# VHH binders against F-box protein At4g00755, part 23

Target 1, 377 residues: F-box protein At4g00755, of Arabidopsis thaliana (Mouse-ear cress) (q8lg03)
Amino acid sequence: MDFVNNLDTDTSLSILSCLDDPSDIVRASAVSRSWRQFVVKYSLSKNLCLKLFHQLSNVDHIIETSNDRNGESSEAGSSSLMDTRLLEKEHRAFALLARGCMSSPIESCIADAIRASSTDNYPVESILNTLEKRDRIGRTPSYWSSTGQHKTTVPESLLYKLIGDLCLITEVSIHPFQAYFQRGHPIYSSHYVRFRLGHEKDNSPHYNNSQDKKGEPGKSSIESNYVWTYTSQEFSMAQENRLQSFQLPEPVLCIGGYLLVEFLGRVQTQEMDGQYYICVSHVKVEGRSLAKSFRVENVDDNGKFGLKVLSYNDPKKMEEMDAEAGQDMDAEAGQSQLRNLEQLLNLLHRHPLDVVDYVWPDESDDEYAESEDEAEP
Below, E stands for the ipSAE of ESMFold2; O stands for the ipSAE of OpenDDE; V2 stands for 0.75 times the mean of E and O plus 0.25 times the DockQ between their complexes.

## First folded at step 9 (VHH)

Design S5 (from P3 with N58Y; framework vhh_enristomig; at its last look DockQ between E and O 0.11; V2 from the best seeds 0.00; counts 0 for: pae E 15.0 > 2, placed apart)
Fold by ESMFold2, look of step 9:
Structure S5 (fold): chain B 377 residues (1-377), chain A 119 residues (1-119)
Amino acid sequence: as target 1 above (377 residues)
Amino acid sequence: EVQLLESGGGEVQPGGSLRLSCAASGFTFSTYAISWYRQAPGKQREWVSTIRSSGSTYYAESVKGRFTISRDNAKNTLYLQMSSLRAEDTAVYYCARVEYSGRYYFDYWGQGTLVTVKP
């Protein structure tokens, strides 16, 4: 294309800066070798990515495998050549990032439920239940419950680990739990919900593993162990038994891979004790994972980190290949069954209280097994 | 009226053995899981062991290999055979029928029986 070669640098930058979409900058770099050299020399992919995702200003360095850098490592001691190698490395990484942010599939981004700020009847009503879409499994209700409070102002929170430490988050969805077995079928929602995205403060595995038991509420403050680099507005929650979706105003790049869901303002008391509860049957977060392409290394207390490139394969191609190789319309059903089994095993190992064996009776002649101690409030 | 009555507690030397019993009445014992819990002075009540109606048994890690839970459905009686007793096993031991029923968590507890392991 003739105009880039015939214009001064300031005019060319002005023209190319009109491309506000990261994918347009990537496409422009493919138009000709002259355009690509210009995009690389002036860091246009990096600069646009930084404009869109200011958290990327915290990238301290980019890490590649020696195989990916084979042609770049053969010359040492040249200052101009080393500058060119840095610019090429940055271009490759940020061009890949831009493609991932535009073309990776939207998917559920929760990998694990870590901790709730409180849990009634632990572990039966724990945060693990929020990963299950159904509000019951057989005869057993599936939901997380806070403990009770007499004040409406005591908040609650749920902490999740995302499927990668670099995810572009677009939407969080919450399904409040309706207690179908209580009179009036109350819904234990909150007035507002707020979302935070961030990273764990100390990335030393020995430090973190030796301090707290997994799954136990309240031993360590969530805020003492995490740094939140994004905090949403407070979204109003409806007192309705449905999945409620909260679209973020703009997609948010989460570095470090943690989500905190905060519930603000209790609305519903339980009749028997007069205390306010918050109960949630499902939490879902959707976005574009960059986990196949990148890892985040060594996030420090200032938020600086290393960006490790795992593969320069096209993220769209990689996801299509994974879906084709593993396609099974029942994969979600299999994951749900695994979660159900994990819930049962947790109950059996930590607090193995009988989930009533109502339908598979003992070797004795069976009598009425339904408890008369259950009364309608 | 659901009733659970523990017995068999007492004072033992370290390394000694005791057998606890829990007599149940007022419900169909054979169809419920029954558990042992214990509470040491100044501590929260903790789960010890459970036996299901099927006969399957489960133990807290702190007592596994030393305690054995069993039931006699004909006598509506739950047992806990305790061996290799340690000072940290000193507690009041309770039997319990714990039932999940929707959001309500109903339980029935005995009065407890004291086990003291001499220092």
Scores: ipSAE 0.000, ipTM 0.156, lowest interface PAE 15.0, mean pLDDT 73
Fold by OpenDDE, look of step 9:
Parts: sequence; C-alpha cells; structure tokens
Structure S5 (fold): chain B 377 residues (1-377), chain A 119 residues (1-119)
Amino acid sequence: as target 1 above (377 residues)
Amino acid sequence: EVQLLESGGGEVQPGGSLRLSCAASGFTFSTYAISWYRQAPGKQREWVSTIRSSGSTYYAESVKGRFTISRDNAKNTLYLQMSSLRAEDTAVYYCARVEYSGRYYFDYWGQGTLVTVKP
C-alpha cells in the first residue's frame, strides 16, 4: 500500500519529515513516482538541508548551468508548470548539496592566505608562511609574526580564503611558533583562539596582498569588509610547539569561503623589547568542499545569495533511478512498498543517531613483504 | 672578532646615578640593535633595555623612567644612564648584540660590569 496515496498529506508529511538523513529522502523519492512527486512538491530535501544547515536559509534562488537551452521555450506554460519545474530544480540542487555535505572527502580547505591583522617584519614573517607545514625551510625559520604589543589583551587575526564558496568546516589546526634560536626557546602562542566563517561584503575592495605592510590599520579593515555568519567559542591553546587541532562543535557550512583565525590573549614576550608577540608556523583547515558542484553568486546586503549548481555528478543515474522507480510500480508494488516502508520504519527505528563512523576502509597497507633473501652462506 | 666591553660599574648610594658604557668592535655597530642585560646574585639574567639601529628604545618596566639607553655610532659605544638607583638594581650589567632580520636573538655578550647600590 502506497501510504503517500492512501494517507492524508499532513500525515505523510509528518512521516517523511522524520527522516533526518538526506540520503533517506533521496531513497524515498526513488520509491515511486508518487513518492517523488510528494518529496518534490513539499521540498523535503530543501527542508532537511535547512534544518541541518541554517545558513542555507539565505539561499534566494538556484541557478543551474545546464545546457538545457532547449527546454526554455518561451511558452508561457501555466503558472503550475513553472512552479513544478522550480520545485524539481530545488530538489535536485538540495539533494546534491546534502550528498556533498555528507560524502565529499575531508581535505585541506585553505586556498590562500589573504591578510594578517599585523606583521612585524614583512615579508619575512608573512602570513604566507603559515601555509607551510614546517617551521623551517632549509635553514630559515618559517612563521608569521604579529607586531609587538605592551598589552596582552590586543588580539590578532589571520584571514584565509577557502578552496570553495561552500565548504563544510570541521576542524582548524594551529601550530604556534617556537623561536628555537632565542634564549629559552620561547613559544609565541595565545591563550585562546577563535574562528569566524563568512563572506566578503558587496563592493568591498579586493584585497591587495601588498598591504600587509607594517603600520596599516589592519584589524578594522578586515572586520569591516567581511560578514561573519559563524563565530566559534574560544578554544584554549596550549603553549606547546605542536600542531593543535580544534574541532568545531558541529560541522559548519561556510558560505562565501572566508575563515578568520583570531588569537586572544598574548602569552610570550620577546626579550629584546619586552613586548608580547604572537607567532604561528602553520594553520590547517579541514572539511568538505563543495567547490566542484556549487558557487555562491550575488550575495546581497541581507546575506541572501544565489546558489549556482555547476554540475550534477550523475544526472543520468538520477534519471535512471527515476525511470526504474517508474517501471517497477505496476505489478507486485504493494508488498514491496510495505517492505520498503517497514525497512524505512525499521531504519528509522534502528538508527538512533549512532554516528555511523564511516570507517573508510583503511587502504590496506600493502605490506611489501621484504623478501629477506636469505643469502645462503 | 666581535667584541663588547662594558665599563662604568661601581658602588653608588641609593638614589644615586651611574653611567655605563659598552665599547663595540669587530662589526658595523650602527647597523645593529644593542641591549643591556643585568644579572643579580642568585637571580636569572634579565633584559633591561634595547636600542635599535633606528634609534628606537625599549625598557623593562622595572627601569622605565629611571634608565636611559643611548648610542654614539661614531664612537661605537652604547650607554646606559642610570638614575634613582635602588638596592634591587645591584647586578652585573652586560651589553649584547642583537641579530636576525625576523625574530631577534643575541649572539654576542660582553663580560659585564658590576653595579652595587648600597647605603
């Protein structure tokens, strides 16, 4: 029995709205034509995405790059047909977005270092050095350094561009720099670190990397040109010469592709001048990039934006799944649907939020058995 | 060879004044930042003051307003004018050359000159 057809709309919505996994919504849409129509009509994929990622509430419209120049025949199709096409577009886009957020590989998300709030000796101690994992390149130390301050409360910040307009950020790692060439080998860490994610404001002047010169009012300019849609808690940073990982409480969808790292509370003075400095050898950002599938366009003053879909990875598989779902509906459909509903209900009942640690199968270390060629005596 | 030689140390009463000198040789003095350090008996060596090649000066909070660092590049000499001296200023005073174009470190030290503040 197809409950979507047999139940009232509100009951069906209530049942399907209990699905918390975007993949289940996609599976539901594959059950039958009627199920798909229901999922599309009531924007279940969109609604679930908005529930998972509130930043998506600022999606104003969806733009598809599809070469379907053919189908926009200007025929004033009925308002109803246009609405259906829009809903289908939304379903495809948000289903793809959900899949990307869940299944895209975790990778480094920094594309470039944009600006530091201050730099003591530019270019030697530039933010660019934080892109290097090592604290030394050959014989030369590699790190960013703030200017010196008398007050420990003066914060510093590092601004980065992410690899995509949409990135799901999970973790940021900071390596405070230890000045191994200074007496006592001081570590120029901060007491705390905080992270902000966001986008550039409209009409903001393009950042010129040449402006990292000593003396420019760096802080006020960075904050003024960006809108931060997420601000983390303050994380305690250890005064240790190691890469320190800070996991965000939840994966955060960055829209616009900028990260600000804020350093709060200076810890270490430089002996030469008695001023407090912050020095960082490396910054790493980990997450899932959607850059291959999505772009953000026309972010307005209210934070509303166009979501551009660049490519659907398997449009044919979606169509084939739609087509296969259409053919098998004729004959033994009732019992299979009940089993599928029972399976869905059982899946819904069995999945407490056990974070299925997708144990990615460890690539089997090919133990190259070094054949100990027993050199016979 | 790089050499730094401190002089001008001695005994002085509390509230008194003393001027230390550090004569530098073996390098281009005018291009280096130079610092004063001191080490009291049983204590760690502590930074006192720095003068950069640009003439910018820095002082430890404990000596700020009482000590003045200066340099004469023509004489390759660093000075520390000390005023309002206190018993806690008793130490061996060292001059040190500052190196490195990024973070700074000290590569050469003098032998020190003893300053004793006694009633």
Scores: ipSAE 0.385, ipTM 0.779, lowest interface PAE 1.1, mean pLDDT 83
ESMFold2 (binder alone), look of step 9: mean pLDDT 82; pTM 0.822

Design S6 (framework vhh_8fcz_2; at its last look DockQ between E and O 0.03; V2 from the best seeds 0.00; counts 0 for: pae E 5.7 > 2, placed apart)
Fold by OpenDDE, look of step 9:
Structure S6 (fold): chain B 377 residues (1-377), chain A 120 residues (1-120)
Amino acid sequence: as target 1 above (377 residues)
Amino acid sequence: QVQLVESGGGLVQPGGSLRLSCAASGFTFSTYAMNWVRQPPGKGLEWVSGIRSSGGSTTYADSVEGRFTIIRDNDKKMVYLQMTSLKTEDTAVYYCARVEYSGRYYFDYEGQGTQVTVSS
């Protein structure tokens, strides 16, 4: 029974507005032509997306790439036809957005490390080291270190670029660094961590990561060039040598593709100078990237932006097409390898005396002797 | 072999002065930061002062700031701690320690220590 055709508009709208899953709206639009027209006319996909992700309220306009224009002859139709075309465009874009937010694979969302608020020994203790999962490369420690502070209250921050202008972030993980080469093997954690998501300010120059300077906390410079649209709660961080996962209370849609990790409350002093340091071996960000389908354009001073749709193709089909187009994805892997090489080179430029022959305890292969419990007959 | 030999400790009255010396041998002294650490009776080791390999930068614990001065002579392979306005709480065994001048500092060698006693 087609209730959309048999019920009044208000009743039908009330029923369909109870759908909280974007996929159900898409399914509803696939039931019949009348259902699709209803879903489009009342912008149900857009309204649900705005309800789920308030950041999308700043979408000023939708831009489609010319390749999808094959069918719409530019005939100057009546005002009513233009309105219908706009509503159809909105439906397509927000349906795709909803699908991406719900069904895109959960992956690592860090594209690059941009800047640290401070770095003690650049480039050896650079933020770039936090992109490496390991706390050591060969025999050389791999970590970022802040400068020292006498006050525990001086915060630090790490700025990252995400893999897309639209990323749904779910979790951030941090590995405090343990200085296994220092007396007592101190762990340079913070008491708390906080996360911010946002975008660059208009006309802000791109920061070159190569300019990480030793000394003054560059907080003022980082905060001045970015707009933070989300700020998390403070999470307690354990003084432990492990990757610690911090799940956001809800998935957060990042517009503009920047993450700031803030470290609050210093915990550990260094014996050399009695100052407090924060050291991190690894940072991981997990979520869903929409980079294959969307780009953010022309973010104004009010945070309004253009939503550019790159393709309406299934991202999985694009991965299959890109896997067939195999050559160009090697650039990001190549950049990661180049960064790893730069890190390795920076590590190798350490004075030969910096090679503490840490005799790694042989990971004794705990041969878990599977005790074959001989089931006695 | 790396050796650090402390000297100059002794008994001094409160408000008095004392100069500690540390003679270094067996390594390229000018490439290491040098430190003084102390162990008060019944307490753990505490950092007192440090000096960079170049001698250009010095650091002090808050408890000794303004009273103690660390100096090094790279030609003589010596590090000194001039202590002034000594307090009873400064009573400790004082150790000279070297730190590798690399990315992250750590102590790798200490001397046998010299006793400093501040008493009326």
Scores: ipSAE 0.020, ipTM 0.391, lowest interface PAE 5.0, mean pLDDT 80
Fold by ESMFold2, look of step 9:
Structure S6 (fold): chain B 377 residues (1-377), chain A 120 residues (1-120)
Amino acid sequence: as target 1 above (377 residues)
Amino acid sequence: QVQLVESGGGLVQPGGSLRLSCAASGFTFSTYAMNWVRQPPGKGLEWVSGIRSSGGSTTYADSVEGRFTIIRDNDKKMVYLQMTSLKTEDTAVYYCARVEYSGRYYFDYEGQGTQVTVSS
């Protein structure tokens, strides 16, 4: 029944080391208590995750929300007992990570648009517009525009915050903007795009959109405040008014939750001034978020960090539970509305109290009838 | 149905003045801030000025600060833009607008606009 105990250690390791899929390691640990103990003892879940995602080599330690307060036997423990507790903790965390990488739903992973390297007609043509899939809302254009340049070699970039500290990114999609209000309806794509994934430096300023006000470039601030642990190949863009999807050659684990989109090579001049522009109506990033299961803590300048486990629930069950509860969805809806208001404040450069009249009409207005029989004395 | 009717545009020499008007209907005007936006020829939409629902606070784009004044009359459901010291770069179709929400905040303008042309 339990064949691991009937085989010597070298043979068992050889058999289990042939498992390349993290879900196979999880299934092996569930076969019997002896198989689970073997997987834990030899760190098979951790080692497979490290084989798949080299950035995980920077995990210094695992933090459990409840266990670190009460479950450690610091005074009475032996080194062998402490080692067992550490191996069990690592197994639980990396087994959960493997499950999340395989079973978490594919979703849009952008939480916020942070800043652009330049912005023409700020704030109307800012990076915030790239979160909208439509190139117009009603009659209002929705796109980001770089400033104009006489040279084709000046690049541009857009910086985004992802929805979680650990996201497995599979695809980035870009929709270049076609200026339907210009003669000839030109398309302002770039020749190439490139993607970087990484994290904010410790002691860096918090992200905000203020760096690109008045068209000032934010690129030097981006370079000095972020560390990029992954950089993609350059992908060719077509000069076409459609969402263009760029699948990464392999899924990439982003630790720290930031994405930089770089646009390389300007193509299209504006007729009236002869300058080259890059304009984008939508950016979308798809992947598997591990935000409900994990948080990254204490990232240092060497890239080492603590991996905090928030919940050991099955990611699929957590998604189903959230949908059924409705209460958790109400809290998430409230946070989304607050983030949208903060984006508008950046757009208008105004204090929140000043913006209230612009955004939230008085809800008591539905008590008024629209009567046409009022006198005009 | 929301209706916004802009008027008062025309041809003017640099340094001249114009006063634009916007008549609003189909919504509770007194609870909304109002904005002027403009579209220069062959360019995207530019925000020009905004005024709180009460009329007490006004804001202006840097390019028009000190030259333009936004005014509202809640009783008549009107918003105005007084423009002075006009420059050729002020040439545009001008619209009045609200800020609305549909997945994100945007300027919602419904009228045909009024053409302002500043030419020597």
Scores: ipSAE 0.111, ipTM 0.596, lowest interface PAE 5.7, mean pLDDT 76
ESMFold2 (binder alone), look of step 9: mean pLDDT 82; pTM 0.842

## First folded at step 10 (VHH)

Design T1 (from C8 with Y102D; framework vhh_7mjh_2; at its last look DockQ between E and O 0.02; V2 from the best seeds 0.00; counts 0 for: pae O 7.4 > 2, placed apart)
Fold by ESMFold2, look of step 10:
Structure T1 (fold): chain B 377 residues (1-377), chain A 119 residues (1-119)
Amino acid sequence: as target 1 above (377 residues)
Amino acid sequence: EVQLVESGGGLVQPGGSLRLSCAASGFTVSSNYMSWVRQAPGKGLEWIGRIYSGGSTSYNPSLKSLVTISRDNSKNTLYLQMNSLRAEDTATYYCARELYGDDSAFDIWGQGTTVTVSS
């Protein structure tokens, strides 16, 4: 039964707005022509994405190379046809984005270590060491170290590039370094840690004409080169030699692909010089990468950008393929989908179904959709 | 002992493409941040782009659509692909090893390879 055809617009919107999961909106749009047209017409996928991830308010337009180039439907100069084509394009992109944010594999999201705010004994104690899980490689310690400071209030930061322009970040983990080779085996943690997500400014790196060809040490400013669209609360960090995981209160969509880890409040001095240091042996960032599906283009001065769709491959299908490793799960995955739908239908009907006959939301494929095509009226 | 050697420069027509190479000796390119820099005749240095140790790249925004940096770790070699070349791209092109951390300076430079774009 397709009861959307039997209801007025306000009632249909109320019912469909109860679908809070982006994946359910995508499933509803695939059930019948009338459901899909309704989801597209009222931008339900886009609006849910904007509700979940306010960073998407900066999307100015969707880029699909073939649909925007050739002027398909040669007489399509009508405002109604252009609006319909725009709504369809937005629906496809935001439906894919919603699905990716809910179903893409959780993975490690760091692609590169970019720089630290300071580095002691450069390059030996550089940020590159934080990508290694172990605190030593053979006999060589593996950690990043700040320079020393006499004040406890001087912060430090580590900057990382993520594996894609769009990543949904869920968790950051940090392992403070214990100097096992120093008396007392001190741990060079910080009182707090804070995370920022964002993108690189539309600036060239600082390179002056007066600089000699021969390199010489200089300073660069992380603040001047990056824009942070998300800043977490400060998390308390323990003075403990273990990987400490900081779950973000809600997953955060990072647009532009940069993460800054800030260390606030120094706690441990080194005996030799009496100065405070911060040392980290490992940083790990976990989330869902949308790099296979999307790229960010044409960021303007107001932070607006184009969202380019690279591929419409289903991220959930990739997860189902990964899950079937070690067993044949195609039939079992299909049975799981049917059980989920049966549970939903039981909730909707409130009926006490003793034996549940198969009830598929699209029982009569395209033939059940009594509605006419938009092209005629 | 530590050395960078650029090659692949020469005369090219406007609109053409060219791939420059930079062979490294005495250190591993994938353990470092590497950059391409150019200097047009009578002009200062202009940074083209960087490749980080993990393979990510960053480019001068004015050149981003025209250049691609890559590397082959098995050959310890850095590449600069340039497309749609114009007369203003005539320059000596250098690869350089970038210092880590707060520094933006370069400690090792090649001798450079000259690219001339002329009809």
Scores: ipSAE 0.477, ipTM 0.789, lowest interface PAE 2.4, mean pLDDT 76
Fold by OpenDDE, look of step 10:
Structure T1 (fold): chain B 377 residues (1-377), chain A 119 residues (1-119)
Amino acid sequence: as target 1 above (377 residues)
Amino acid sequence: EVQLVESGGGLVQPGGSLRLSCAASGFTVSSNYMSWVRQAPGKGLEWIGRIYSGGSTSYNPSLKSLVTISRDNSKNTLYLQMNSLRAEDTATYYCARELYGDDSAFDIWGQGTTVTVSS
């Protein structure tokens, strides 16, 4: 029954607005020309995306690349035709966005480690080490370490760049570092961890005579250059040498592609100096990247931004194409190789004398003596 | 009739400021991508900046510190504020409507207004 043609507009809108799955809106738009026109005219894809992801309310404009323009005659149409074209563009973009948020593969979303709030022994104990899954590279420990503090209340933070300007983040995992080379094998964890998602501030010298708002004395220098659009609750972190996963209460659409990991409440002191440290061997961020389909452009001071559509192709097909093409372009291997080269360079710049012979404890072959219990007859 | 009309050009001293206006007719400025473009004598077109339908702006990085684009929706008028003008800013300034918001296509142009920066 074609209710769009048989019902009044308000009733039809009410019915179609009950659709909570973006794929259903796309399916609705595929039913007929009249249904598509209705979906487009009333911006149903956009409205649903805004309902699901309130951060999209800050979309100021949509930009399409030239390749997707092939169907739009450059004829200076009437104002009405232009409005219709804008609505069509919005529909396409938001439908793609919705699809990407729902169907893009869950992957690791960290592109780079940007900055730590502090580092004890740079570059040896750098935030870069947190990109490695292992707490050891060969015989060398791999972890980030904060500077020491006398107060347990001094927070630390790690700043990461995500793989896309639009990422739907679902989970963050942290591996506290256990110093196996120290007496008692202390775990330098925190009591709590919190996550922030956001974008870099446009350092455009706005002639805003806004006086040097002396950054509040407690905001780390890192926080001053970023706008955090999402802040999670505080998660309790176990004092264990394991990767710990923290699921966000809901998937969060990150605009701008930055993640801040905040460590709250120091737990472990170093025996040598009696100061509290936080050490992390690995950080993982999981979610859905829209980097193949979208870019964020010109985030202003109000948080308004441009949404650039890179391609309307299925992100999965693009991944398959990139996987086929990426058999040739090890570009991730190039960045990994560059990071490995930087790590290798950092390793090569390590004076040979600081090869702490980590005596691997001999795995004593516990010969499980199978006691043959001779069952006497 | 769809039209853009620039005004406010003239002679200005180095270090001076100037505000250009662009009055639109036949379409709504606030519903479109609007750009300022300039052409210096004997040079090509240089994109200055854009205002989007939502009211945000984008600028040429080389000019960002010197220019501000704004609009008055009630007057259907686009503005370009220029500060600290130099001799190299001597050009004819055009307002234009963009099709896609990426500097790739313009469909409506003004006749331009000439700015001369000279001592």
Scores: ipSAE 0.017, ipTM 0.344, lowest interface PAE 7.4, mean pLDDT 82
ESMFold2 (binder alone), look of step 10: mean pLDDT 85; pTM 0.850

